# VH-VL binders against q54fm4, part 12

Target 1, 189 residues: q54fm4
Amino acid sequence: MSTAPSPTITSPTQTSPVVINKSLICQDSTVSNGVQIAIGTVLHPRSSIIISEGAGPIIIGENNIIEELVQIVNKSPEPMIIGSNNLFEVGSYIECKSIGNGNVFEPKCKILKNTIIKDQCSIGAGCIVSEDKICENNTIIAQTQNSQIQTTSTLPYDHHSSIHMTHLELLHKSIPLFHTIKKTPILEK
Key: E = the ipSAE of ESMFold2; O = the ipSAE of OpenDDE; V2 = 0.75 times the mean of E and O plus 0.25 times the DockQ between their complexes.

## First folded at step 16 (VH-VL; framework fv_lerdelimumab)

Design y6 (at its last look DockQ between E and O 0.02; V2 from the best seeds 0.00; counts 0 for: pae E 14.3 > 2, placed apart)
Fold by ESMFold2, look of step 16:
Structure y6 (fold): chain C 189 residues (1-189), chain A 121 residues (1-121), chain B 109 residues (1-109)
Amino acid sequence: as target 1 above (189 residues)
Amino acid sequence: EVQLVESGGGVVQPGRSLRLSCAASGFTFSSYGMHWVRQAPGKGLEWVAVISSDGSRKYYADSVKGRFTISRDNSKNTLYLQMDSLRAEDTAVYYCAKDRYSLWFGYFDYWGQGTLVTVSS
Amino acid sequence: SSELTQDPAVSVALGQTVRITCQGDSLRSYYASWYQQKPGQAPVLVIYGENNRPSGIPDRFSGSSSGNTASLTITGAQAEDEADYYCQSWDTSSDHLYVFGGGTKLTVL
């Protein structure tokens, strides 16, 4: 006797158009109660979205890519807000206050507590965004031999979004072939 | 069969307190988030508060924050709303509502019949 | 702020199809839930998550969404469908977590 809603999935075993308007949440991912995930976001296996004891909810927008071993953790009593079209690459650690849209978090970077990352930022591999920092739109943080540097991106937004959507399309095709998808959707369409 | 029964409504003067109860049956109460939603006479619905399944997290509408306290006793299958410093604008029918999920999506799949709170004089 | 706007009233002839709409910025990211409230009764969830019906809700009720708009459609409207209908979604502002629309009174002629 089940009251759970039926999940909606698209099978990639036929040469059918890929529908990326649904979230793909792999069973081997960890998602706390109080996490809300909008349409199109992909959680890879062994990714984690965790609300610590006493902490507020985590609200995640559309079409994000959350790769393996990424940890998104809210330890603050206030809500954590993550926008849309963000890429969190393998092993990134995210403890922000908020993240806007179209950002890239390269492998094993660390986004520490109470940070605000706006739009179209790139955080380089292994880089650390210190507590309370605010990254304005188009910020690039990169690693040099002895320091992290900041600069401003000159790449057009349309170019960034095209690459991201192509990546999403491939993930929506490939993940269901190899991984079990959670039966209880957090959000649909 | 899921049932929610509110009680504790009545007429009170401004600045006074009132405690509402909601008795739950027909489901595993401790597995779901619970809400209070109110409706002023002749008006629409307004969400008031939510409490997580284990009672560890609580959220309030700004209109009641600091004055109202949501709580639950999972051993008694009972949800509570302590309403302090009542104002005329708190006059409403108060509904107890079950969240469909343990996550707090606000899909209120079962409602009680409500209890009227009137704040006047 | 995150407001949900509904027409205050609509009418439908018995057996005809009616669409009740709800507009708001939060609906770009989240689906609306729909609640039916008959006079003197508590609200009843009729649609959630886009087009999911709880057990006991007739299949003449359906939901859809596009952009910032959600719609509740009743095909073959019955006399018992006469009620107030509320949309509800998440509120991403700091005021509260959830918001209801102002409600639409459906009259079945």
Scores: ipSAE 0.006, ipTM 0.463, lowest interface PAE 14.3, mean pLDDT 80
Fold by OpenDDE, look of step 16:
Structure y6 (fold): chain C 189 residues (1-189), chain A 121 residues (1-121), chain B 109 residues (1-109)
Amino acid sequence: as target 1 above (189 residues)
Amino acid sequence: EVQLVESGGGVVQPGRSLRLSCAASGFTFSSYGMHWVRQAPGKGLEWVAVISSDGSRKYYADSVKGRFTISRDNSKNTLYLQMDSLRAEDTAVYYCAKDRYSLWFGYFDYWGQGTLVTVSS
Amino acid sequence: SSELTQDPAVSVALGQTVRITCQGDSLRSYYASWYQQKPGQAPVLVIYGENNRPSGIPDRFSGSSSGNTASLTITGAQAEDEADYYCQSWDTSSDHLYVFGGGTKLTVL
């Protein structure tokens, strides 16, 4: 009677801690020449960062999350500048002059040309920020059943930052496991 | 201007304990991971420990695990290193270092001037 | 454990270019950071994220990576660049998360 070997209880593989010391650009993303991306920033598959012919560079800061089907496009001869710790959710369209830090762009929102989004703003799903608009710090734009409304947030930024960093950690851990990553240079200061 | 100032170093006998402090200023202390890095005389840099911005997570080098405890008081902008069961090989300059990120795993963008710990019989 | 290896010493003539190289398995996955340390002083960050310079670091300092290597290049070495240089990366295979190279002593001739 051949005693079946006892299943070797493989010790739970201690999950390796996540290290953030590079940008993560998925192979299936489209990035034009002249785009500069800083450390920590993540581009999901099928995202695109495009510089139109004759347009200026796109400069993206640290620790941004750019999800699937996001389109960032610069058509202006002036540089497009995006700060740090922003979340661009699925299908959002971005054609801004500049974006500050700690903003959230919900799914399928549109930021039209020559807009300035400052810090800690939230643009709701499907919302449209008109051309030449300036969104001051902590601006919230949300869609109701019949209209788009604008208000100012009173939430502490620190809480948002913590959640964002946790999300970023998860992405840096998981994305390389499932996707091929491009070797992309980090934004030079 | 970012400043990190270590204190608490000195001469101790093997088996004794010592507590180091690092006073931080010039940045939002509670938003960043903090580290201890040490350097033995005439030797290279050795990472010792890290603590997350909120203090909930801690990791240690194998060489100090079980003997050293990293902690922080965000209300006082102070980082600590409790060193127990000190050994001769623990003799080093101990640096406080700021992480670039809140959840560590960045680079050390700022360093203190260090405090010397000497363990000798 | 992931180790980073550096040449213990290199020399460069004043005004010339020198490259300090760091080698290790972790560098296949991650960029290195570089620190300058002068005698009796604390380390100073000079390069992070492959080729980013902190404010105040001269543009003669640059970083690069290839395969399992990272390099710090000083183009037009100055006398004040004489120092020890350390590369830094990560070991994600254990709780010993941060790793330094052994350091390279740069002499400016």
Scores: ipSAE 0.013, ipTM 0.607, lowest interface PAE 8.6, mean pLDDT 88
ESMFold2 (binder alone), look of step 16: mean pLDDT 91; pTM 0.938

## First folded at step 18 (VH-VL; framework fv_lerdelimumab)

Design z1 (at its last look DockQ between E and O 0.02; V2 from the best seeds 0.00; counts 0 for: pae E 14.0 > 2, placed apart)
Fold by ESMFold2, look of step 18:
Structure z1 (fold): chain C 189 residues (1-189), chain A 121 residues (1-121), chain B 109 residues (1-109)
Amino acid sequence: as target 1 above (189 residues)
Amino acid sequence: EVQLVESGGGVVQPGRSLRLSCAASGFTFSSYGMHWVRQAPGKGLEWVAVISYDGSNKYYADSVKGRFTISRDNSKNTLYLQMDSLRAEDTAVYYCAKDRYSLWFGYFDYWGQGTLVTVSS
Amino acid sequence: SSELTQDPAVSVALGQTVRITCQGDSLRTYYASWYQQKPGQAPVLVIYGKNNRPSGIPDRFSGSSSGNTASLTITGAQAEDEADYYCNSWDSSGNHLYVFGGGTKLTVL
């Protein structure tokens, strides 16, 4: 039996957003010196954010969800920049140059070196974004049995943003009950 | 297409054991938490157990704690429920359910069709 | 025993709006998820979190919550909406991780 999360009181009408003012970094994660992580971002156990020897910093924005076994690795001397509201699902590998906002990286996908992922892209499970590729806004990459297919989404993203924030709020309430949390490595208010 | 197929149900005597299986396909099984939920005939849903994506965390309803064991084999994409010391009140349809997330956040986004367990003398 | 209370039955005229209610202390802290179950079938997730619909769920389904109460609203009820509806949430009492309500049978007249 485990203890439930402490109650959190927000607006009684639930018409106001819940303010997330901390990052959550599980003790069992690995974070190199030189990584900056902004408010709201969650690192699950056994995720890793690694700066290789001689490489530049990794700068990660707000409200990202980084699931178990995700590896984010900068091997370039240039800074790696990851924006906000991105979901990195279990086991994905990220060696990008930059990632914008609101993207979904499904399980075990590979984002190879020097790639640029802009905004609101979806990278399907097991898909590979080849070296130096640029994914423009709203790109969907999916895997079929025989090939990898790229298309452009026309669906509104505001529904997915609501789902993301709901998921994030739950994680901030629940994860500390079951996992030891690291001191946040910089810029938490 | 996400599919969950339960098996192993049947009629057993009180005090005996039974093992349920749930075969998963159409998603990366090893990335998600998995649940068992049961429903006695003519009654409502009751959550039974959860296991995290890698099997490292397991939690049980008080009604089954100490008697049931949840497990998974990620190499076979299969979820299990070992049910020991069965009682008449364990009679139910047992559903396998996928968590939307890797841990145990309780959003059951896909369900199997269930397997019936009947515990009677 | 469940901490989430639902009325056992609710009726709605075809094309009208109905609200199915779920009450419990856990709902002051956690959002309810809602599941539809037709006879002889497995449950289907229809609403989770604050008001999120899974892919394939019609937009006539919506969720809301206030205080200790969560509601599932069906606007313009159709014959195929006739089903049992269950709410589910974290169990604030610590006896389980999750608790289901007792279910509400919706009849479309």
Scores: ipSAE 0.005, ipTM 0.497, lowest interface PAE 14.0, mean pLDDT 83
Fold by OpenDDE, look of step 18:
Structure z1 (fold): chain C 189 residues (1-189), chain A 121 residues (1-121), chain B 109 residues (1-109)
Amino acid sequence: as target 1 above (189 residues)
Amino acid sequence: EVQLVESGGGVVQPGRSLRLSCAASGFTFSSYGMHWVRQAPGKGLEWVAVISYDGSNKYYADSVKGRFTISRDNSKNTLYLQMDSLRAEDTAVYYCAKDRYSLWFGYFDYWGQGTLVTVSS
Amino acid sequence: SSELTQDPAVSVALGQTVRITCQGDSLRTYYASWYQQKPGQAPVLVIYGKNNRPSGIPDRFSGSSSGNTASLTITGAQAEDEADYYCNSWDSSGNHLYVFGGGTKLTVL
């Protein structure tokens, strides 16, 4: 009984560096017309970026990761500006005035209206940033057993950036293999 | 090349109406917000109105609110400004300006050459 | 009366550097833009946002901001830079969505 050798599914080791030259928006994401998304930014399935009636534009920078069930909503007539290299994790809700660069929004956190998040901030899972709040650079908001706390990060930004870029490369490689991608324009600088 | 060409200006008596047009070319007109900006003779610039890329949203300066109506026909690549109940203080060169984005942002990256509206008795 | 204040006139010697300022209590510097207007011509966008230049604008034009002040800097002024310069930003006063400064006449000597 000649045991037929099981075909070794050689996963094509794409040895070539993934060139990030476009935004990656999954078909099952919801994006309002008029939303501007820069190159490299990734929208996972079931994410949403919504401009309410009468509201201003949403401008999203480069190399952002927007995961599943993330909701970004602008209800203000003023523009919503989101910088670059931000990570929005699963289920986070964003209704801010502006977000800077290199921020992390952990799962199911909420950023309420008219808030300003500057650079390199970390908002912990389930945490709520109140209306009209300004988070200065390197702000960390975390949930403890008894309360939500705020502190300032002492971690070097460079390490976070490297990890983020690696994550982006992986997503740009993998997502198109499993999901249909929307054809979307890239925000021109 | 982006081109914006205003028309419809002229001399009109107070209380009368005038309709301005702006013909756009050289870009995807239906993808951008559009503005009207005016300049009285020898004076500075004054923002008048904005309309979103699809015409769904409009805003006006208080000075013209209730009297002016901004509109667009994307099939014709044309922006309009209906001016009713004109006043002497509405005398100005009227510019159409392209917004850098689909919704109003306030970066007027291209301007027409303007059309003169004179309101006089 | 404009909520954005500009000097009505400034002068600069050929090849020198000049800064034109725009100040307002409600000035949103991130949304500031600058426009050049020559006599008998339409305005031209020269700077927008965080020191961004449109295509065709010389690199001698630059933008900066501090507090409630936005600035346009021309490094190495040329004769062709003689013009009126207007700043613009979102208006928080409620009278207008956008507000222009009063304009600055730049003379190149």
Scores: ipSAE 0.027, ipTM 0.649, lowest interface PAE 3.7, mean pLDDT 88
ESMFold2 (binder alone), look of step 18: mean pLDDT 91; pTM 0.934

Design z2 (at its last look DockQ between E and O 0.03; V2 from the best seeds 0.00; counts 0 for: pae E 16.2 > 2, placed apart)
Fold by ESMFold2, look of step 18:
Structure z2 (fold): chain C 189 residues (1-189), chain A 121 residues (1-121), chain B 109 residues (1-109)
Amino acid sequence: as target 1 above (189 residues)
Amino acid sequence: EVQLVESGGGVVQPGRSLRLSCAASGFTFSSYGMHWVRQAPGKGLEWVAVISYDGSNKYYADSVKGRFTISRDNSKNTLYLQMDSLRAEDTAVYYCAKDEYSLWFGYFDYWGQGTLVTVSS
Amino acid sequence: SSELTQDPAVSVALGQTVRITCQGDSLRSYYASWYQQKPGQAPVLVIYGENNRPSGIPDRFSGSSSGNTASLTITGAQAEDEADYYCNSWDSSGNHLYVFGGGTKLTVL
């Protein structure tokens, strides 16, 4: 399977413009000024990426999928950095410090402030990643009857990547058929 | 609290038409994709059609393409299926199903109780 | 051309564990959802994504996937679990948007 490279973006607030005209940002999504989004990333309707008053920028890498009702909010004066090939499923809430590459955030999970999620992690539906927590590569968080369980993934990296890229290609073909896409803010004229 | 109620089923001769309705309540109808799924007596489930949240896009199974038309009226919280040129193989219980997403990427989180369509000569 | 294949019937002793499987090429690209249908009733969603349960579904229901195969597992099967079970996914071949498996009748002995 041909998968796009997954560069991590760590650029500061005044970074060079990204090629946003290849990303798909639905018109009825909300995106604050100061958010930078790299190519391939898709924002579904009713998603929001919000920079609070006095907070730093949000920088989002390539080929992420951000589903409906997802909220990504930076309340810190420091930049929030989200890497590439991440899946944010319906209604998840993200107030992290940083997120690496290839992660899955299942529906309605909550990633609280100052957290660091590295690579290839899976955060189960409704799970909460507590403030200041660091999830190392390949961490799985899931909910039990009385607590959350943390374990290490045995799922192959390439299996996830293949599924993700197939899903992303479908979205790039299908989303423009259903929704108006926001104008690219960095286009000349 | 979510409720889907199908109506309009009945006995119809082959070649004739029938229109099904699905009344929705307990959720914001205009925010979600809607589906029709059917089940012939003693058989499994078969997806029939989908319509996007605003009605702008419609897709059909090959078995009904050109004969069935899905539509919605968001002001009345109602989904419709117009079935023309009915055949014996269209005999089934027809379910209205809600998509979790506004498009067609989701799973069917709520179903109606179904309405029986019998195509018999 | 894509199809989801399920065994037509399986049995489990009361209190034992059973696995219901679903195979198809679409499952390489998309997670399955699982629906329970009791006689004379509408289907009910029991598992979505790989292993997510809607509110009200007992924790004895779980899901998993590997390759082109998805599985529904019921641990500690109860008499009330006797039903037909259908898997469903998006069809990556593009011929249909959604494909159901043929269904599996679960009998609790």
Scores: ipSAE 0.005, ipTM 0.456, lowest interface PAE 16.2, mean pLDDT 81
Fold by OpenDDE, look of step 18:
Structure z2 (fold): chain C 189 residues (1-189), chain A 121 residues (1-121), chain B 109 residues (1-109)
Amino acid sequence: as target 1 above (189 residues)
Amino acid sequence: EVQLVESGGGVVQPGRSLRLSCAASGFTFSSYGMHWVRQAPGKGLEWVAVISYDGSNKYYADSVKGRFTISRDNSKNTLYLQMDSLRAEDTAVYYCAKDEYSLWFGYFDYWGQGTLVTVSS
Amino acid sequence: SSELTQDPAVSVALGQTVRITCQGDSLRSYYASWYQQKPGQAPVLVIYGENNRPSGIPDRFSGSSSGNTASLTITGAQAEDEADYYCNSWDSSGNHLYVFGGGTKLTVL
């Protein structure tokens, strides 16, 4: 009875650290003129960053993750400023004045016009941040069975940051394997 | 055609004041941010100040903060630079430039021909 | 304040290709714009964003970026391209400041 040798599952030795040295924009994303995207930021397929006619620029910081069907829209003549290390999950709608750093926007949440999201906030799935609202640092907005609630997080930011960077590294490694990547966005009039 | 025409330059003594003007035409002046950029003789370009389309926001280079004031009159399609407490190092050709956007973060798509300011004792 | 650095002078033979490079930390986050200035004249925008040419700028001018650098390339340099070239970008370290490179004098041989 010849015992068939058990296939040695050679775990792919991730030998070389992924160097994040550019933005990663999928070809199937839409980016308007006047949008500036910093290094490390990832745009998934079918995401959109749109500047309306006559509106100001959109400035996006480093190492943001913008997932599928996310819509970032500026309709204001004022610039829209988005910081770094933010996660925009599938289907979220963003029409803010500004977003700080290290925020999480869960699926299909909506940030309405002229809002200010500061740092380390979490906006729950399907939640709506009303117009002209200011979310202070560490704000958590979540949906309960009966209502939308707001609270303040007591969790340390460092843990979230490490997870985010790991996620980002994975995306930079994996996305180009499955998707065509745009060259650096050409500002199209 | 977009036109920017600077005026108000001249020779002044240190400590004195001077007001520059930039007359704009050929575009909707009230819709765009405007800049002042200067160039000392034989030197490179130096950004001086920016003003938003509606005048609500102003920013300055550190070298001129507290001394220069940028302003605009949209009814007259005119940009201004009030220069107080002038120094020898302020000697330069001063250009007005149009921003591509309403505030800033854009590029300078149109420039005037400049006006010379000379600060000398 | 973030600085942009350029080589003070470069030369190119007529019909050849030259690249002028701008380097600075701000270029990791923001696009550069490029301006041509001929003696006694005002600056003229030649490239903005990654690789956008304003109307009237010849096709031989192109832009690129990599890491903390931006580059202006002239493919097939002409005599009229002799000028000073300045890069510009947003200075994120300050209060909404713009910063120019020191300029590069291009000589066409």
Scores: ipSAE 0.030, ipTM 0.628, lowest interface PAE 4.9, mean pLDDT 88
ESMFold2 (binder alone), look of step 18: mean pLDDT 90; pTM 0.933

Design z3 (at its last look DockQ between E and O 0.03; V2 from the best seeds 0.00; counts 0 for: pae E 10.2 > 2, placed apart)
Fold by OpenDDE, look of step 18:
Structure z3 (fold): chain C 189 residues (1-189), chain A 121 residues (1-121), chain B 109 residues (1-109)
Amino acid sequence: as target 1 above (189 residues)
Amino acid sequence: EVQLVESGGGVVQPGRSLRLSCAASGFTFSSYGMHWVRQAPGKGLEWVAVISYDGSNKYYADSVKGRFTISRDNSKNTLYLQMDSLRAEDTAVYYCAKDRYDLWFGYFDYWGQGTLVTVSS
Amino acid sequence: SSELTQDPAVSVALGQTVRITCQGDSLRSYYASWYQQKPGQAPVLVIYGENNRPSGIPDRFSGSSSGNTASLTITGAQAEDEADYYCNSWDSSGNHLYVFGGGTKLTVL
């Protein structure tokens, strides 16, 4: 009885090196011309980065995560500057003057015009940062049952950074598998 | 063949104004960003300004902000640079350059031959 | 100080290989483009992105990047390659700005 050799399930050798684009921008995201996005930054589907007519440029640093339905809008003639390692979660609205590094913007939070968010801040879900406000380093804004509260974080930044990088790595690997990526100068090889 | 032809250069006194033009052909002008780049005599290249394909966005080097205005007429396939309050340090050959991209600004894939602007008393 | 730095001059013997390097913080985030300029002529794009050649540019021209550096390599330099070479990139310091290196004069010996 000739035992038929078990079909060797040759795992599809992903022969094509996944060119990790320096920036990962999904096709169904909206990005105005005049927007600069640094390496590692990820734009999820249905995110938008918009420069209004007559407004200044938007400059986004490295390794930012911009999730679905996030809106970043500059209406000011002045540049909007966003640093690195920020997480913008689903549905957040950003109309700031500047954002530093390592901040977390939870779902559906709103950063209104002319605001300055410095470093390592956390803006809670649904929270609103008022116009012209300056959030100092390590500011935490959270929503309670009755009110919005502000406090200062005492947690070390190191844990957040490691988690963020892991998250980024995962996104860079996974997003291209499920979403079409916009052609960037990197992709036009 | 892509062609870019600059004109409008000349000798002007400090404080005066000059308008440069760049006539474009050989490509869909309205689909690409356009740049001005200048080069002072014996010096390196300096980026001056960029305008988006539809003219909606304009950006300038700090050295010319508030004095220079970039514009375009897509119906005429022409790029412009209005230079006001000219200074001696503005003396240079001015090149128009085609951007490789439309929505995103990129590199300069084609250059004109340049037009000389001399600012001297 | 220039945002992108280049050696002002380099030389190469005919038929040999030369590398021109550009260095700057912006290069960590953005690719460089390289332009060749011969005396009395307009610049010509020779390399863009990591290693892309426009049509008409000889295959002896190549590009590479590492960290905060970008390099233009000419493998088998020809006499006609004698020129000034400029790197360019976006300026990461602010505004949608471009920055050129100071240029490198290449002499072919």
Scores: ipSAE 0.015, ipTM 0.597, lowest interface PAE 8.1, mean pLDDT 87
Fold by ESMFold2, look of step 18:
Structure z3 (fold): chain C 189 residues (1-189), chain A 121 residues (1-121), chain B 109 residues (1-109)
Amino acid sequence: as target 1 above (189 residues)
Amino acid sequence: EVQLVESGGGVVQPGRSLRLSCAASGFTFSSYGMHWVRQAPGKGLEWVAVISYDGSNKYYADSVKGRFTISRDNSKNTLYLQMDSLRAEDTAVYYCAKDRYDLWFGYFDYWGQGTLVTVSS
Amino acid sequence: SSELTQDPAVSVALGQTVRITCQGDSLRSYYASWYQQKPGQAPVLVIYGENNRPSGIPDRFSGSSSGNTASLTITGAQAEDEADYYCNSWDSSGNHLYVFGGGTKLTVL
C-alpha cells in the first residue's frame, strides 16, 4: 500500500485502498490506491479521493465526513495529510498540502494547492482558499456579495465537536440502510 | 489492554549483531504501523524505523540505514529489529511503539517498556 | 531547519499554567505530537494532532500551534506532571520521517 513521498503501487489488480475498522465508504465513491483512511471516516456516494499520476499518498484521519461530489486530489509528489473530525460538504474541492482537525468546508468551496488549513476553520460556500495560503486556527472565510471576508470564530470548540460526533453517529446508522458499502481488505480479524 | 513487550537486548561487542523482538497483544496487530524508537542513556528520544501494517513498506533513520532491518510476522503478532554491524553509538533502550494509524502520522499511542542494548568493547 | 528545538528546562508553580514550546520548519505543515516521560518509564502520548487527547489524559493538557511553533499547555499543573516532555513531528523533506525534539524537563515547584 501507499508510502511517502512517492507511493509505490505494485499492481493494478490490487484491492481497494486500506480502510481501518469503522470507516464507511460507499460503493459509488472513487478512492485511489495509496489512500489511507482512518476509523470513523464516512465517504458519501460520488465522492472521490484521487492520487494523480506521480503524486504522493493521501492520508486521512479519524471521523471525517466527506459528502457527495467532494473531490480530494493530490497532484503533488509530497504527501497530503488530512486530520480528524473535518466536514467536507457537497461539491467542495480539496487540493491542500495539509488540513488539521475540526474544520468545515462548505458546499463548493475550493481549497487550492499547497494550502495549509489548521484547526476549527470554516470555509464558506463557494469561497476559494488561494494557493499557498495558511489558515490559522479558528479562521472563518465567508462570502459577501462580491468579496471574501476573513474573521476569527467565537464559537466554543466543544460545541462544534459535539455536533460533529452526533452527525457521524447518525451517518454510521443511516448510510448502510440506503447505500452499498465498499469491501475493506484490512477490516478482517 | 494493549501490551508491547520487547526482548533480545543485552551487552554485545562492536561489529556484532542482535535481533530484537516485540510481542504485541490487546489490539489487531495487522492493522497498524509499528515503530522502533531508541533512547541513549541520559539522552532524548530518536526514531529508528517504521514498518507498514502489512510489511510492504519500511523506512529507517539515516543513522541505521543499511545496518538495521525492521520486519513483522502478523501471524505471530511480533515485530522485529535485526541490528547488524552494531556500534557504540547504538547503545540505547529500544522501544517498540504502536502507530495510531499506518505510517505518515507517527502518533505513538502505546509503547513497550524497552529493552537495553549495550555495545561496548 | 529539519530538527525540532525545545528549551531544556521549564519550571511552574503548583496550580499554575505552563507552556512548553517546540520549534521547527516541519511544524509549518504538520502538527506535533507530545510525549510525557517520567524517570525509568516509557513515554506516554499526551497530545496528538493539534489538540487531541488520548483516553485517560487529563483535561489540563492541551496543544496549540502557530507558524513554526507548537506548544503543550498544562493548566493547573500538579506534582505528578513533573517529567520530560518531547515533541515529535512528521517531516517528509528529510530522511528523518519522524523527528523528536530534544526534550524539556518540567519541574513543578
Scores: ipSAE 0.007, ipTM 0.550, lowest interface PAE 10.2, mean pLDDT 82
ESMFold2 (binder alone), look of step 18: mean pLDDT 91; pTM 0.939

